# Ledger of designs, part 7: VH-VL binders against Peptidoglycan editing factor PgeF (pgeF)

Target 1, 264 residues: Peptidoglycan editing factor PgeF (pgeF), of Synechocystis sp. (p74606)
Amino acid sequence: MTMGDDLWGWQNINGSPYLTCALLAPWPHAFFTRAFYPQLPEQLITYLDPQGKAFRVKQVHGDVTLTATEIGQTPLAPDSTHPPADGIISDAPHQGVWVASADCTPVLIGDLIGKRVAAIHAGWRGTKARIVPKTIDKFLALGSELKDLRVALGPAIAGEVYQVDPWVALEVGQSVQAVQKLATEEQQWDHLSTMVNPPVLPDAEPEKYRLDVRRINQLQLLELGFAQEQIAVAPHCTFQMEELFFSYRRTHTKEVQWSGIVSY

## First folded at step 1 (VH-VL)

Design d10 (framework fv_daratumumab)
Fold by ESMFold2-Fast, scan of step 1:
Structure d10 (fold): chain C 264 residues (1-264), chain A 123 residues (1-123), chain B 107 residues (1-107)
Amino acid sequence: as target 1 above (264 residues)
Amino acid sequence: EVQLLESGGGLVQPGGSLRLSCAVSGFTFSSYGMSWVRQAPGKGLEWVSAISASGGTTYYADSVKGRFTISRDNSKNTLYLQMNSLRAEDTAVYFCAKDQYGDYEIAEYFQHWGQGTLVTVSS
Amino acid sequence: EIVLTQSPATLSLSPGERATLSCRASQSVYSYLAWYQQKPGQAPRLLIYDASKRATGIPARFSGSGSGTDFTLTISSLEPEDFAVYYCQQRSSWPYTFGQGTKVEIK
């Protein structure tokens, strides 16, 4: 659960808006808008840390998170200059880690004590595969403690408008342990649709549902033991806020916005 | 109404390449995900590759990853499968198939199929 | 990947008889299973989707049932044109997989 707009603020560079989150104030970070297209992470990092080095991956909607060092050790994806992954964790100072989105949830994480940061690309497939919990496990393996982590789930397609097939809603919902442990699919549907701030919403079209992917990721984090105050969920919808964000569901085009965070 | 027509099949040597095409009509091509499904002689159906409506997302069976490339040209209503480093086990009739639902990232159920084009990989 | 196992491999029946075909999944596919019919030299034809829903133009004698891991296709009274190979397919998770097929042939 979030404190609404209290945690999220608009900033400007030369009239171009970008979004920041108060929970991530210790780290240079941004959820950039479409106004910065077609600038890439290597250019965008100069707005956050002029001495920073940008790291990015070939996003494949999977569950792999690489450290900055591992990116240099991993074979490149076909037709790409970057290795396949959907998350990055810093392992040195002045490393900016970046993910692209146009409806999928960009997740930025900072460690207050260990000083490492992460960026994760979490669409419905990555969310189903629990990329965010797997990335948290990697933070812990590197020496971080849950109490020191701050997580921001940025602008993404809102549940109110994200129409999906029943199997997508159910499989993504089953990534939540409280749902998975229920004995029947009927009980799982009931829980997903009637819980507080339900991640599965009804749709007017028969045999369709609406899915709140950010809510599912929030539930996964809460199950890991995060306090509500460690998690910020953006109220911004990429599909509905056309002037600010690209949305694949809206236009079916390949333009993206970038979100990044820099270690110190 | 809805029609899918494959072409480009034929006899090719092991290690060779072929490009398959699927010309479609009767629906808004740019709104539907498409797939290639193959069938070896006397065997069952095997899904090979899928592409989203925009062409932005592609998926491959493990057996063809790194060798096959799916693509589409929405302005020409045509789906393609570029097949490289062909092996004897790629010998099959290749079908293109249209998803039942529009505007999805990937085909789910295959409502309409082409008649198939035979690819034979032999010396 | 999810493996679909169809049984029997071959079903020998006479016209007018009831055909019952099974498809078993290695893990739950919920209700996200389809049935296809294929005749020699022809493309597959979608019969049933979401376990129990008939596709457009499919005769009422075809019906599907099941959920989770166990699914059945029933043809209430075989017509001559129904002698064919039948495949199940799941769309619950990638990669989408097909069963190996059941051949329904004349006794």
Scores: ipSAE 0.005, ipTM 0.398, lowest interface PAE 10.6, mean pLDDT 88

Design d11 (framework fv_daratumumab)
Fold by ESMFold2-Fast, scan of step 1:
Structure d11 (fold): chain C 264 residues (1-264), chain A 123 residues (1-123), chain B 107 residues (1-107)
Amino acid sequence: as target 1 above (264 residues)
Amino acid sequence: EVQLLESGGGLVQPGGSLRLSCAVSGFTFSHYAMSWVRQAPGKGLEWVSAISSSGDETYYADSVKGRFTISRDNSKNTLYLQMNSLRAEDTAVYFCAKIGGSYDELTYPFDPWGQGTLVTVSS
Amino acid sequence: EIVLTQSPATLSLSPGERATLSCRASQSVSEYLAWYQQKPGQAPRLLIYYASNRATGIPARFSGSGSGTDFTLTISSLEPEDFAVYYCQQRTNWPITFGQGTKVEIK
C-alpha cells in the first residue's frame, strides 16, 4: 500500500535483475533470476561477499538440512559432487548457503543474534515432510532463539496456477497440525479451502485443486510460534513471470535459478 | 473436457513405416510428459516410449529402440510416434497416455488414456 | 528391467465376493506402483497409484496396499462391472513395465 510497507525490492547488477527482502537486510542475500543462468553459487557469491565460500547440496526433495561443516562430512550423492540434502545452515562467518529452484520455494533464514543463516529448498514433497520446521528445530539445537529468526519465502509457483491432484493438496495440507487434528477428510478440505488466505484454491477442472505451497510453509512457521512480522512471503510467481524465472511446470527443463544468503 | 485422440493406424507391410498421431485437448499439453503403450491381440500391456514435456528427453523399450521415434509439437498439441522397420510383432493397438503429475512423475501413473489405434503388420 | 509378476492369472468369483490380487516386483519399487482396470475393447482405467491412493472417481470398494516388492489390490465386494482384467505398473525405473494381468471373471 505505502512506500515503506513493501518488503520486496528489485536490485540490479550489470543489467541483470535480482530480488531482495527487507527482513534479511542484515545479510548479503539474493533471490537471483534466470538472467544469471548458467552461473553457479561459486560465481554468484562474489556479487554478495568477495570473502564468502559457497555451500550447496544435491537436492532430493527430502527433509534433511546440513550445516556447512556437515556437508564436508557427509557422503556424496550418487553421480554428484555434493551430499544429498535440501537445506543448509551456516556455522561460521562468510559462508554462503544456496538452493536452486524452478517453482519450488526457496526459503532464506537469518538469525539476528546468533548470526547463522540458512537456505532451504521446499517443494511440495519437502513441505509435506516439514523440512522448514525441521530446519528451525536445528537452529534451536544450535543455540538460536525463535524470536531472533527472520524468514523469507521467495519466488515460487503461485497457488493461483499450481494445479495438483486432490491427494497432493490433502497430504501437503495435513502437514499443518491444525489440519491433521481434524476428525475427517471433509473437515480438513473445508478448513484448507475456507481459512484466512486459504492454501487450497478451487480449480475450474473437476477433481483438481490449486495449492499454495508458500502459504503451507507460512502456516507451519506460525504454528511454531513465529510472529507474522518475522515472515515475508514473496508475491512473485515463477510460472507466470517467465521473463524473470525458470519454471519446471511451464517447461520441464533442467534450468534453475539460485537463491543464497551469506553469514557474517 | 480432456481428450486424447489417436490416428494413423492401419495395415502395413513388414519392413514398412507408419506415423501415429495423438491429438490432445482439455489440458496444457506442454506441461506434461506423454507415453505410448501398446497391446497385441489377446495380450497384456507393453510400454513403448515416453517423452518429456519439452521434448528434450525420450525413452524407449528395448524392443523398439532404433526403429521408433517419439516426438511432440507443443504448438499443435500433438504427440507422434514414427514407426520404421515394422515387424509382425509390432501388431497391436497403440494407446497414447498422459503421464500425470508435475515434478514427481513417479507418483503419478498414466491418466488419461486415448481409445487406441490399431496397427497391423502383415503381408 | 523390473519384472512384475501378477497372481493368480485368473480369479473366478461371484458378485458380492472379495477379490484379492497380488503383484510382486523383481526388485523394490518403493510405493511407485499403480493398478489399472481394462475391459474388452476399452482403454485401461487408472484405479490406484502410489500403491494405495485411489484415483478420481474410483469406488471405495477398491483399495491398494503394499510397498517394496509385494503389492495387493483388493475389491471388498465385487459388483458386476468389476469383472475385467487388472494390471499393475511400476515407474521407478526405465523401462516402465506392466504385470501380465489378472483376469477376474464370473463363475
Scores: ipSAE 0.006, ipTM 0.456, lowest interface PAE 10.0, mean pLDDT 88

Design d12 (framework fv_daratumumab)
Fold by ESMFold2-Fast, scan of step 1:
Structure d12 (fold): chain C 264 residues (1-264), chain A 124 residues (1-124), chain B 107 residues (1-107)
Amino acid sequence: as target 1 above (264 residues)
Amino acid sequence: EVQLLESGGGLVQPGGSLRLSCAVSGFTFGDYAMSWVRQAPGKGLEWVSAISGSGGNTYYADSVKGRFTISRDNSKNTLYLQMNSLRAEDTAVYFCATLPYSSGWDEGNAFDIWGQGTLVTVSS
Amino acid sequence: EIVLTQSPATLSLSPGERATLSCRASQSVDSYLAWYQQKPGQAPRLLIYDASNRATGIPARFSGSGSGTDFTLTISSLEPEDFAVYYCQQRSNYPWTFGQGTKVEIK
C-alpha cells in the first residue's frame, strides 16, 4: 500500500463509473469514463454543479491555454466552432473547464487560495511544447502561487504500451530541462532510459520505444518546483482498461471521454 | 515529397484472388495508420480497411470481412490488401490513403494523403 | 453504422456564386466530420477536417461549420476549378462512412 494508490477513487452516477482524485477534493471534478458517451460537457457539468457553465475549446495539440473570458472574447472564423486551444483556466465562480481524451493525458488543476481551476489536454505534441508549464506560468501571472496548486494527471495511454518512433520519444524527452542540458543525444537517451521511473522504455520491436507521456509531464512539474505531494498521477491506462476508457491507439475511432473541474 | 503509388489491380474472375500494393515514400511510414478506400464505377466512396502504424490492429468493413486481409511491411514502406473470394460487387478503383498515427485523438484527422488508385474489375 | 445524407444531390451554379452543401448524420459524430473534393479520374482531395479546419493548401473560400448531426460546407465564390463532386465523411465510429456526394456543376 502506498499513499499514491489512495489518491484515486471510483464514484458512481446512475450506475456509470467516474474517477476522482483526493488532491482535487475542494473542487467538483471528474475524469469521466466511456459509460458517459455521448454526453458533452454541457450535460456532464450538471452532475458536478447544476448552476455551472461549461467551457471547451477546439483541441489542436498545441500549447495554448485560454481563460474562460478569453474564450468568450476570441472571434471565431466562419470555419470554426470553438477557439483553438488545448487548455482552459477559469476566471470566475461556477465555470467548468473541460478536455476530451482517448489516450492523451487530461490534466486537472486547482488553486486552493486563488480558487481558479484548469483543464489541459496533453498529448505528446502538447507535452513536447510544454503546455503544462506554460499553463502554470499563466496561473502565476493571474496571481496564483505554486505552493497552492494541486495537479492531477488522469487516465491516459500507459508508457508500457505506447509504442512510438525514436524521434517522438527523444523530442518529447528533450522538453525536460535536465535532458535538454545534456551535450549529446546519446547522453539524453541514456538519461531518459536509466533515471528513476524512466519515461522511455525499450520495445520488443527494433527501432521502436515505449513512451510514458504522464511521466514526462510529472518531470516538467517537478522541475518547476512542485512538491511530489502536490501531484497525483493516475495508474489507469486507457489502452489496457477497455471496459472503462476509449483509446484511439486501440480502436482508431474518435470516441472520447471528458474530464472536467468546476471553480467555486 | 510525399507519395503513395498503388499497383496490382486488373481483371479477375469471380471467386478469384488479387493482391494490391501501395508503395509509400516521403514520410516515416510506421508513424501512419493506413487505409484502403474503394469507389465503384459511377458511385461514391466506401471505406474498406485500416491498419495501425505497427500493424498490430486491423479493421474491416462488414462487406469484406473474412475475405480481405490488410497488412504492411514497414521495412519495405509498403501497404497490402489481399483480396480473396472476389465478387462482381468488389469491382472498384481502390485507393490507399494515410491517417496520422502518433498519439491519442490527434491521430487520423482525415484521409489526408491519397494514392492515384488502381482499378479492380471482377467479371466472368 | 452511421449514415451520412448529403443534400442537394446536385447544385447547378455559375462561377462567382455561393455554394452551400449539407451533410446530416443519423446520430451525433460530434465534430469528427471531414469534407473531400473529387474531380473525374482523380483521387479525392481533403478540404476540411474536424468540421471546420481547412487542410493545408486549401483556399480561404472553402469553409466548414456544424457539430453533432448537422454540417455545412460553404464555397463563398465559386471558381471554375471548384466544379466537382463533394463528399462528407465521419470518423466518430467504425465503420467509417461517407455521404453519397453532392455534384456541383456549371449552370
Scores: ipSAE 0.013, ipTM 0.433, lowest interface PAE 8.3, mean pLDDT 87

Design i02 (framework fv_iscalimab)
Fold by ESMFold2-Fast, scan of step 1:
Structure i02 (fold): chain C 264 residues (1-264), chain A 122 residues (1-122), chain B 112 residues (1-112)
Amino acid sequence: as target 1 above (264 residues)
Amino acid sequence: QVQLVESGGGVVQPGRSLRLSCAASGFTFSSYGMHWVRQAPGKGLEWVAVISYEGSDKYHADSVKGRFTISRDNSKITLYLQMNSLRTEDTAVYYCARGLEWLDYEAPFDYWGQGTLVTVSS
Amino acid sequence: DIVMTQSPLSLTVTPGEPASISCRSSQSLLYSNGYNYLDWYLQKPGQSPQVLISLGSYRASGVPDRFSGSGSGTDFTLKISRVEAEDVGVYYCMQALETPLTFGPGTKVDIR
């Protein structure tokens, strides 16, 4: 497991901190903090690539990932500005792809050889729907090879504090093929709760569980054949690190931070 | 297919209590946040309260905070509003409405119930 | 709390003619994710409210294209290109940027 703070570094612009990941060093990228609110991707990209064009989508917690070209080709309802999707893959140089989060997992991906990058918004619904594996399938269809991909799972609500109903934990857990193949729900609960770094943790409240959505996404990537060294998981919890991150679970406000990565 | 049916309304005296229910059908109730919105006769809409899909997070409008409590029972597929210390200004039709999570919604209230009338009078 | 205002508060329109309703917020509803957290609802006489437009400009499923939302920050407009009899009712804007959620006072649209 290549988790921990050795891969993750704090940077600073005009006194405002943002997070970077060593696995994504070839690409201009950032997991921006609340300090950059209310700046938008169109402003934030100038910190990463002054020549870059920002791409974003209307996030709907689904499983659709669009290329930058597909975003431009998608017919919009009159007066609409962005198509519905939860992931974006670059298909030309100098394209910045962006996702917003306040507890959901921002996933940034780069292809060392094919040069394309992606940003994915992975909340529990998108994780259940396997948006990250579906985006990897799209990379492969475009000519990328799995061994060349580097994935960073950014700041999100930590499993230690993310209380959910049993149904949510089970259905998100079932998105992991090793879990889905088990014959009974009892076996599925056992596996999710006893495996190494279990994605389902006990809760003090009866009939409740704590869910680690980043861990589920990591397990999905490992099942696709990723080496653990290709995946970085941020140790940062948006709920617990209130001075650095917005968290919907903590405040019930709509303030978000942006994460983005720019292609070469 | 999606239906929300409120019940429990009626005529009550000031200072008394009343509990409203909202029975849901046609969707996975435990996947959605739920809201209460009220409308005084001949007046506009006023948001009252929200509860998260798990039931762990609740928020109430200042006008009802400390008197009203939103709750839910996912096993019974039912939303509740416990109304204590009722005042004449609480007289309204009370709607339950299905909400979505903040970042994935297309509208916070995509389905509404039919409403139940609460009349607080002496 | 964010205060919402609407103008006009009452409007009578001849069927087939356009209608325009303004909504203003006491602070910007443009969020850091680039969306305006402003929704429009219609309440027809004797009915529950129904959603028309979400996030400033996105029409809800099943809503005719004669309805459009525009604006950003603090000033928003709902336009009906050709008002039909079934459009009679009270139109509400609502900010969904922060709790408490707040509605405008409503604009009553009637036909001649």
Scores: ipSAE 0.015, ipTM 0.507, lowest interface PAE 6.8, mean pLDDT 88

Design i03 (framework fv_iscalimab)
Fold by ESMFold2-Fast, scan of step 1:
Structure i03 (fold): chain C 264 residues (1-264), chain A 125 residues (1-125), chain B 112 residues (1-112)
Amino acid sequence: as target 1 above (264 residues)
Amino acid sequence: QVQLVESGGGVVQPGRSLRLSCAASGFTFSTYAMHWVRQAPGKGLEWVAVISYDGSNEYHADSVKGRFTISRDNSKITLYLQMNSLRTEDTAVYYCAKDFGSGSYYEDTYGMDVWGQGTLVTVSS
Amino acid sequence: DIVMTQSPLSLTVTPGEPASISCRSSQSLLHSEGYNYLDWYLQKPGQSPQVLISLGSNRASGVPDRFSGSGSGTDFTLKISRVEAEDVGVYYCMQGLQTPWTFGPGTKVDIR
């Protein structure tokens, strides 16, 4: 593996572990563990950048990414202090952008030359809606170049344990252009289940499948022209690593951990 | 042992204001969403409001929106319901309730794990 | 708003016999993450409500295994395998999928 285990390292603050990715070393960043609950981005940013300002959104499992400036210009979600979106891109120094997860994939991105960073909440709905490619398009519109971007797909529920209905697996799989272009659903299922590192795995229960949402997001990035070396995929499963991560699938409680990255 | 104790209920005239409090103990208050639910005499349960664990997100039922405000003080481990412009139809036992989860977003809350004993509010002329 | 209905509204049971209560929602409570946002509560006479079942079928801590919840989407059932005197009260279903959260009208369970 050239994009997996060797890129990820554990760090510690006051005895509490958090995860970092070597691909994002230029930026203060963290995939925080359950040990930091119930601290919010406004507190967590002080561990990364004492001068930083935290930005977060009301996550709605959609496909909208806002810049830090747009957050201030967007109407608040009803009875919320934050606008509805599932991704944030920085547009000034010392801006920390944050997403919450408990099984959904947190995606952190940095631009080596343009200096902007992003955080994206990519559950299966957002992945189906191609939030990550749409966020990359927004980077490019702001002046970033694809070759300068580094992407880390953080701890999330692993395909090995993520049981879903057939329609979920198929519709998320169809977000991959190579899959969508196949003539029949039968061909789409075959491709999703037999390709290298298949994103759809068989399940012991009849008419159920297991879905690797991180793999689908990785495939979307590769289709955009990213080199393998620009993408890091965490090997960590939130469902299986209960000492370190909250998992909605495991406990049916809505405690979350936060992931963030700070521009400079 | 999780406990929720409501206070502040009483008899009040229409158009007046009343503030309810709910004192929590036996759990980490700052990690859970909190609800207000009411029950008119001899009637069923009616959900009133919810607030996220950090106080950043809240929602009120249409019947009370603009008149009632849910709030919390995590340092005092207390939930509040500010009730303004009270109407006779607001007469009910008011329960505070702890959500099962953190409820960082109000629409992400999903149920009432523990209920208080209730406090009676009577709005009459 | 999501409307919740229950059937029957009143039920009288001989001690030791089973009881079954139905709950219907005006729209699917099945979330995209695979969970049904449907809870069951019991209010005994003169007492506060207490939770019995969450997320369609998850029995709450301390609730006896004679209580079970089943169903998906719009149709849900609460079953009591053998009704005991302490089970007398009003049973409410509730949807927690979206605001405003809404309760069913309640089903009153009495002993013969």
Scores: ipSAE 0.014, ipTM 0.459, lowest interface PAE 7.2, mean pLDDT 89

Design i04 (framework fv_iscalimab)
Fold by ESMFold2-Fast, scan of step 1:
Structure i04 (fold): chain C 264 residues (1-264), chain A 123 residues (1-123), chain B 112 residues (1-112)
Amino acid sequence: as target 1 above (264 residues)
Amino acid sequence: QVQLVESGGGVVQPGRSLRLSCAASGFTFRSYGMHWVRQAPGKGLEWVAVISDDGSNKYHADSVKGRFTISRDNSKITLYLQMNSLRTEDTAVYYCARSPEYSSSWYDAFDIWGQGTLVTVSS
Amino acid sequence: DIVMTQSPLSLTVTPGEPASISCRSSQSLLHSNGYTYLDWYLQKPGQSPQVLISLASNRASGVPDRFSGSGSGTDFTLKISRVEAEDVGVYYCMQALQYPYTFGPGTKVDIR
């Protein structure tokens, strides 16, 4: 069992399962399963905080995180009632921040002292662009301290099944500073493939690799100075756990599950 | 700056093969689903095929299924359509078009189109 | 397959007057995620198609505000409040709810 396995528990609302993380116990939160589809954050928040207001963004696989206040100040995306971004940080009590996923990593964060929370949508593109470190920088700019933050990396497509082209694995791997500083691409490949819990795994198909996006995000957090005990990584794979999760890689359909956390 | 340019069209006899290419520039090609849409002379638009951003999923319209194969090379930033067993009714201008795969709301629209390449299948 | 129909198939408008084009789908284009997957395209003579409206009512970037889309379920309308010479062309609706994506037959708009 890994540390992430110890921290994760299944809960139930009216017969429908959802996942929680012990590191986030101070905040109402959930990684909802496909059983809650097609409910949207505006309905789902009532299960967590009946007084809560839901905030969401139009996810574009970028690196922008907005505060709840900034969401009201940012121009709407075309075809949307929401601005384009992939992360949200609360800036008042009773704000629920939400991200949708179907393989991309939902990241939920809480600040034990500063009381703010965040939700981040981190697929391989956002991970390459370092959305999680950029969101942590924003927490610090708002007055949070690194030692008070708790981070949960939720259900996502597992490295053992996430087949990618070499350039995807390399470019996402290069987002890790220890990798980027290596002189040659050969050294970068060696490091990504041989380190402890390597984020890049071999694939049976020639010219292909398997990529652990959650592991890359974990490495980015460790580089910022997070202790291992501040980070929980879910063992759940959206692609392999078909009964519980939608997976874009599996079906190429538009259905998603939502993950959210509420400030107080 | 954002551009799609088709090539490979021409005059061909029934039963022969052609390969169309679509070269992309000015955007992150590997982040977008890609489509082929055709238009017979003086007729309307007909959707032909789609390929996912990583190439792992494909769909072909029934009219071309088994004869046409969509593919892409993200390292060469190029989309392809291999057309086998061509018929006179395949005569059309072939357009490539971009749509995002992970944006299941406004980005499903084809926001960028190529100029088209003419395929004439004559007996 | 979802079948798309348009009415009228041809329309001649005096410059400065309004135009309205209807599109109908054989089944609802409302997805359970809350979005309606109906797009409108314009093909000007000798040019490639260009997007005008997506998700039934959202105007694409750079498209003048004289264009508007409306409708839900199976019935949709594209309106041009004041037709200009540059608006001449063939207008197509398209459903993007499921594969195969399907276009309407097109509505040709000319000016008198």
Scores: ipSAE 0.006, ipTM 0.491, lowest interface PAE 9.6, mean pLDDT 89

Design i05 (framework fv_iscalimab)
Fold by ESMFold2-Fast, scan of step 1:
Structure i05 (fold): chain C 264 residues (1-264), chain A 122 residues (1-122), chain B 112 residues (1-112)
Amino acid sequence: as target 1 above (264 residues)
Amino acid sequence: QVQLVESGGGVVQPGRSLRLSCAASGFTFSNYGMHWVRQAPGKGLEWVAVISYDGSYKYHADSVKGRFTISRDNSKITLYLQMNSLRTEDTAVYYCARVGDTAMVEYYFDYWGQGTLVTVSS
Amino acid sequence: DIVMTQSPLSLTVTPGEPASISCRSSQSLLDSNGYNYLDWYLQKPGQSPQVLISLGSNRASGVPDRFSGSGSGTDFTLKISRVEAEDVGVYYCMQALQSPPTFGPGTKVDIR
């Protein structure tokens, strides 16, 4: 697809590969691979901006996005050194915002004029709760304009392998306004399975379906009025690309890779 | 319909070896992690071993480490448990179970086989 | 290893009566991803175990809505709103937060 392969490039630091997106070229950024484990954002930011400060949250698969300033003002999650949230927006220069993933979609955003950046952790629960649209609303409330935003949906578990129960596919699909408008669940199901580049695919196992979470997030962005040229969707699958990415679906282990972007 | 059928159980003397098999049907075997769980007569459930969908990750309970080895052959749609240096306390019904991994980040046993009895006795 | 305990270990219920089983873990089962890695299984007499509830509160396919799971962190409850004769068996909680997965000792539910 035009928005996929042409925009994504492999880079290297000391023999370790990481992914970048041309749409985010104005900002130091990376979708890091498993090769960087167990380095944390505080170490990884030095590869992007030696003056940068790293910001991260305790990811809870919710719909809350905090600014870098709000992170310092928000109570810590129980038994954590970080507040609970799944997205971060910068509010000063040289702030790196980071999210961890192992199948969930890391979303990186930059504002060409307002100069703020964001990182979002969008698994199926966060996607159902519309964390990406809610983060866009927060950009707009802070003074950003939609036309100036660039969004990259990074490596995640691909729809072709993400087997889910029907209720998950339906509930996540219902987060798309065009689907929610349909009168019956049968109509919603049919639309999700037959629309252009459908986010719900049939599975060989009876009573199972495959779900494309990145496609649902892309649909949410398009319905907000984004042009296709403002959105990049990675073709990379964390489950299938074992040499490059951790995948919880594959191993059921807690190892993660980090994605981050730094404001200027 | 999803089916898991264990075989290879029987009576065996202490110190001997036995190999259990679990034949799967009704689903794409190569997409699922698999487990072995055992139950001594009249006792509770005890987890034995896990193997990832592709066999790259394996983990065994401390009570069987070094003696038991879980493996799989995706082309034969079969899960295995090689049991060496058997002890009387290994006497149990051995179940294979499929890891459920459907709606979110999950790690539960959504389908279980009927079990195969292993008796380790004099 | 995480140690799982259950209470009561045995209970006898009149048909139609509610039942409640508690499960406690030696450490929090709430992961950084926001999920409680606690599952409930039922083993009916002479049968294989079957899943009832996953991730604390998610009812498995085909499980009647009279079964519900609740709790977070270290304390979890399985409730049966109206016990039927077919619900007789041993109920096990299991943690899947850390390898190895560990089971509770089981709670035997019987009918009067």
Scores: ipSAE 0.006, ipTM 0.457, lowest interface PAE 10.0, mean pLDDT 88

